# VH-VL binders against Myotubularin-related protein 5 (SBF1): the designs that were tried, part 6

Target 1, 134 residues: Myotubularin-related protein 5 (SBF1), of Homo sapiens (Human) (o95248r204to337)
Amino acid sequence: SLPVSRCSVALLFRQLGITNVLSLFCAALTEHKVLFLSRSYQRLADACRGLLALLFPLRYSFTYVPILPAQLLEVLSTPTPFIIGVNAAFQAETQELLDVIVADLDGGTVTIPECVHIPPLPEPLQSQTHSVLS

## First folded at step 8 (VH-VL; framework fv_pimurutamab)

Design e61 (from e00 with light chain Q53R)
Fold by ESMFold2-Fast, scan of step 8:
Structure e61 (fold): chain C 134 residues (1-134), chain A 122 residues (1-122), chain B 107 residues (1-107)
Amino acid sequence: as target 1 above (134 residues)
Amino acid sequence: EVQLVESGGGLVQPGGSLRLSCAASGFTFSNYYVHWVRQAPGKGLEWLGVIYSGGNTDYGNEFTSRFTISRDNAKNSLYLQMNSLRAEDTAVYYCAREGYYGWGRLDWFDPWGQGTMVTVSS
Amino acid sequence: EIVLTQSPATLSLSPGERATLSCRASQSIGSSIHWYQQKPGQAPRLLIKYASRSFSGIPARFSGSGSGTDFTLTISSLEPEDFAVYYCHQSYSLPYTFGGGTKVEIK
């Protein structure tokens, strides 16, 4: 059977697609705020774990909360980088976040705010990485 | 007009398999979440599962092992693959649309298809 | 899973009377409740969304109220076509669930 970390990475690619996952990888490396949304708590946990696994052997040094309680939604307004998951039942409360990258795991989309600039991998390396991961 | 039409129902033996289809028209199918709901004769409604616009799925716990939802956006079609069917699976199967509205969700079901009857009997 | 309990199971009334149908959730679901009408041999039809918002084309006699765990569907004056089964549905969390239904039948 596959180790849990590799399984979580594979699920993340299936949920969002290669281009979106590479964007989230670069965002985490460049200290941006990443928010996962899903109706499924299991999917939130798997996606957060998958992103951390993709960064291995690098250690993520900022806020990491795979399932954020509804009582703590104000944490999303912090100025510091994070990887956080929130149940989509609370999606309306996240609408006015201006500098947060939102990955909708259910819909399979990633929304990058206009004020956020993520440096992509150089074209040949990005294409090679995409080929290996597909 | 916005419309969903189910097909593929019929009589199937216990342990058998059946694939249901739901044809969508009158809207941009690829933008919408779509659900399967069933109803046993004389009983209430039971949610089976959903397929999201991106192709991800969620199921009711009792259905995850035997039922698979898929979609073909190029054909404006939704599918339900049913395996290892039991007498308890005898029901009318409905497809239903859920909206997606930017950062918000439109979690109600409209429209519904007319339903297709699946009978599991020897 | 969130359990929705509808009461009464059967409501026997005459045309012109007011019908009041209850739906109770096993935990707080905010306003994430929707109401459907089903007539024999037909698919369900959406009446009320998010506890109290009327769906387009639905007669004004249908109204919904409630929040948290207690929800009500009201039909202010029953018409002959309103004798049907009514279901509540929660979309707050997975798995989505329906109530057992309330049958509104002619007295």
Scores: ipSAE 0.159, ipTM 0.717, lowest interface PAE 5.0, mean pLDDT 86

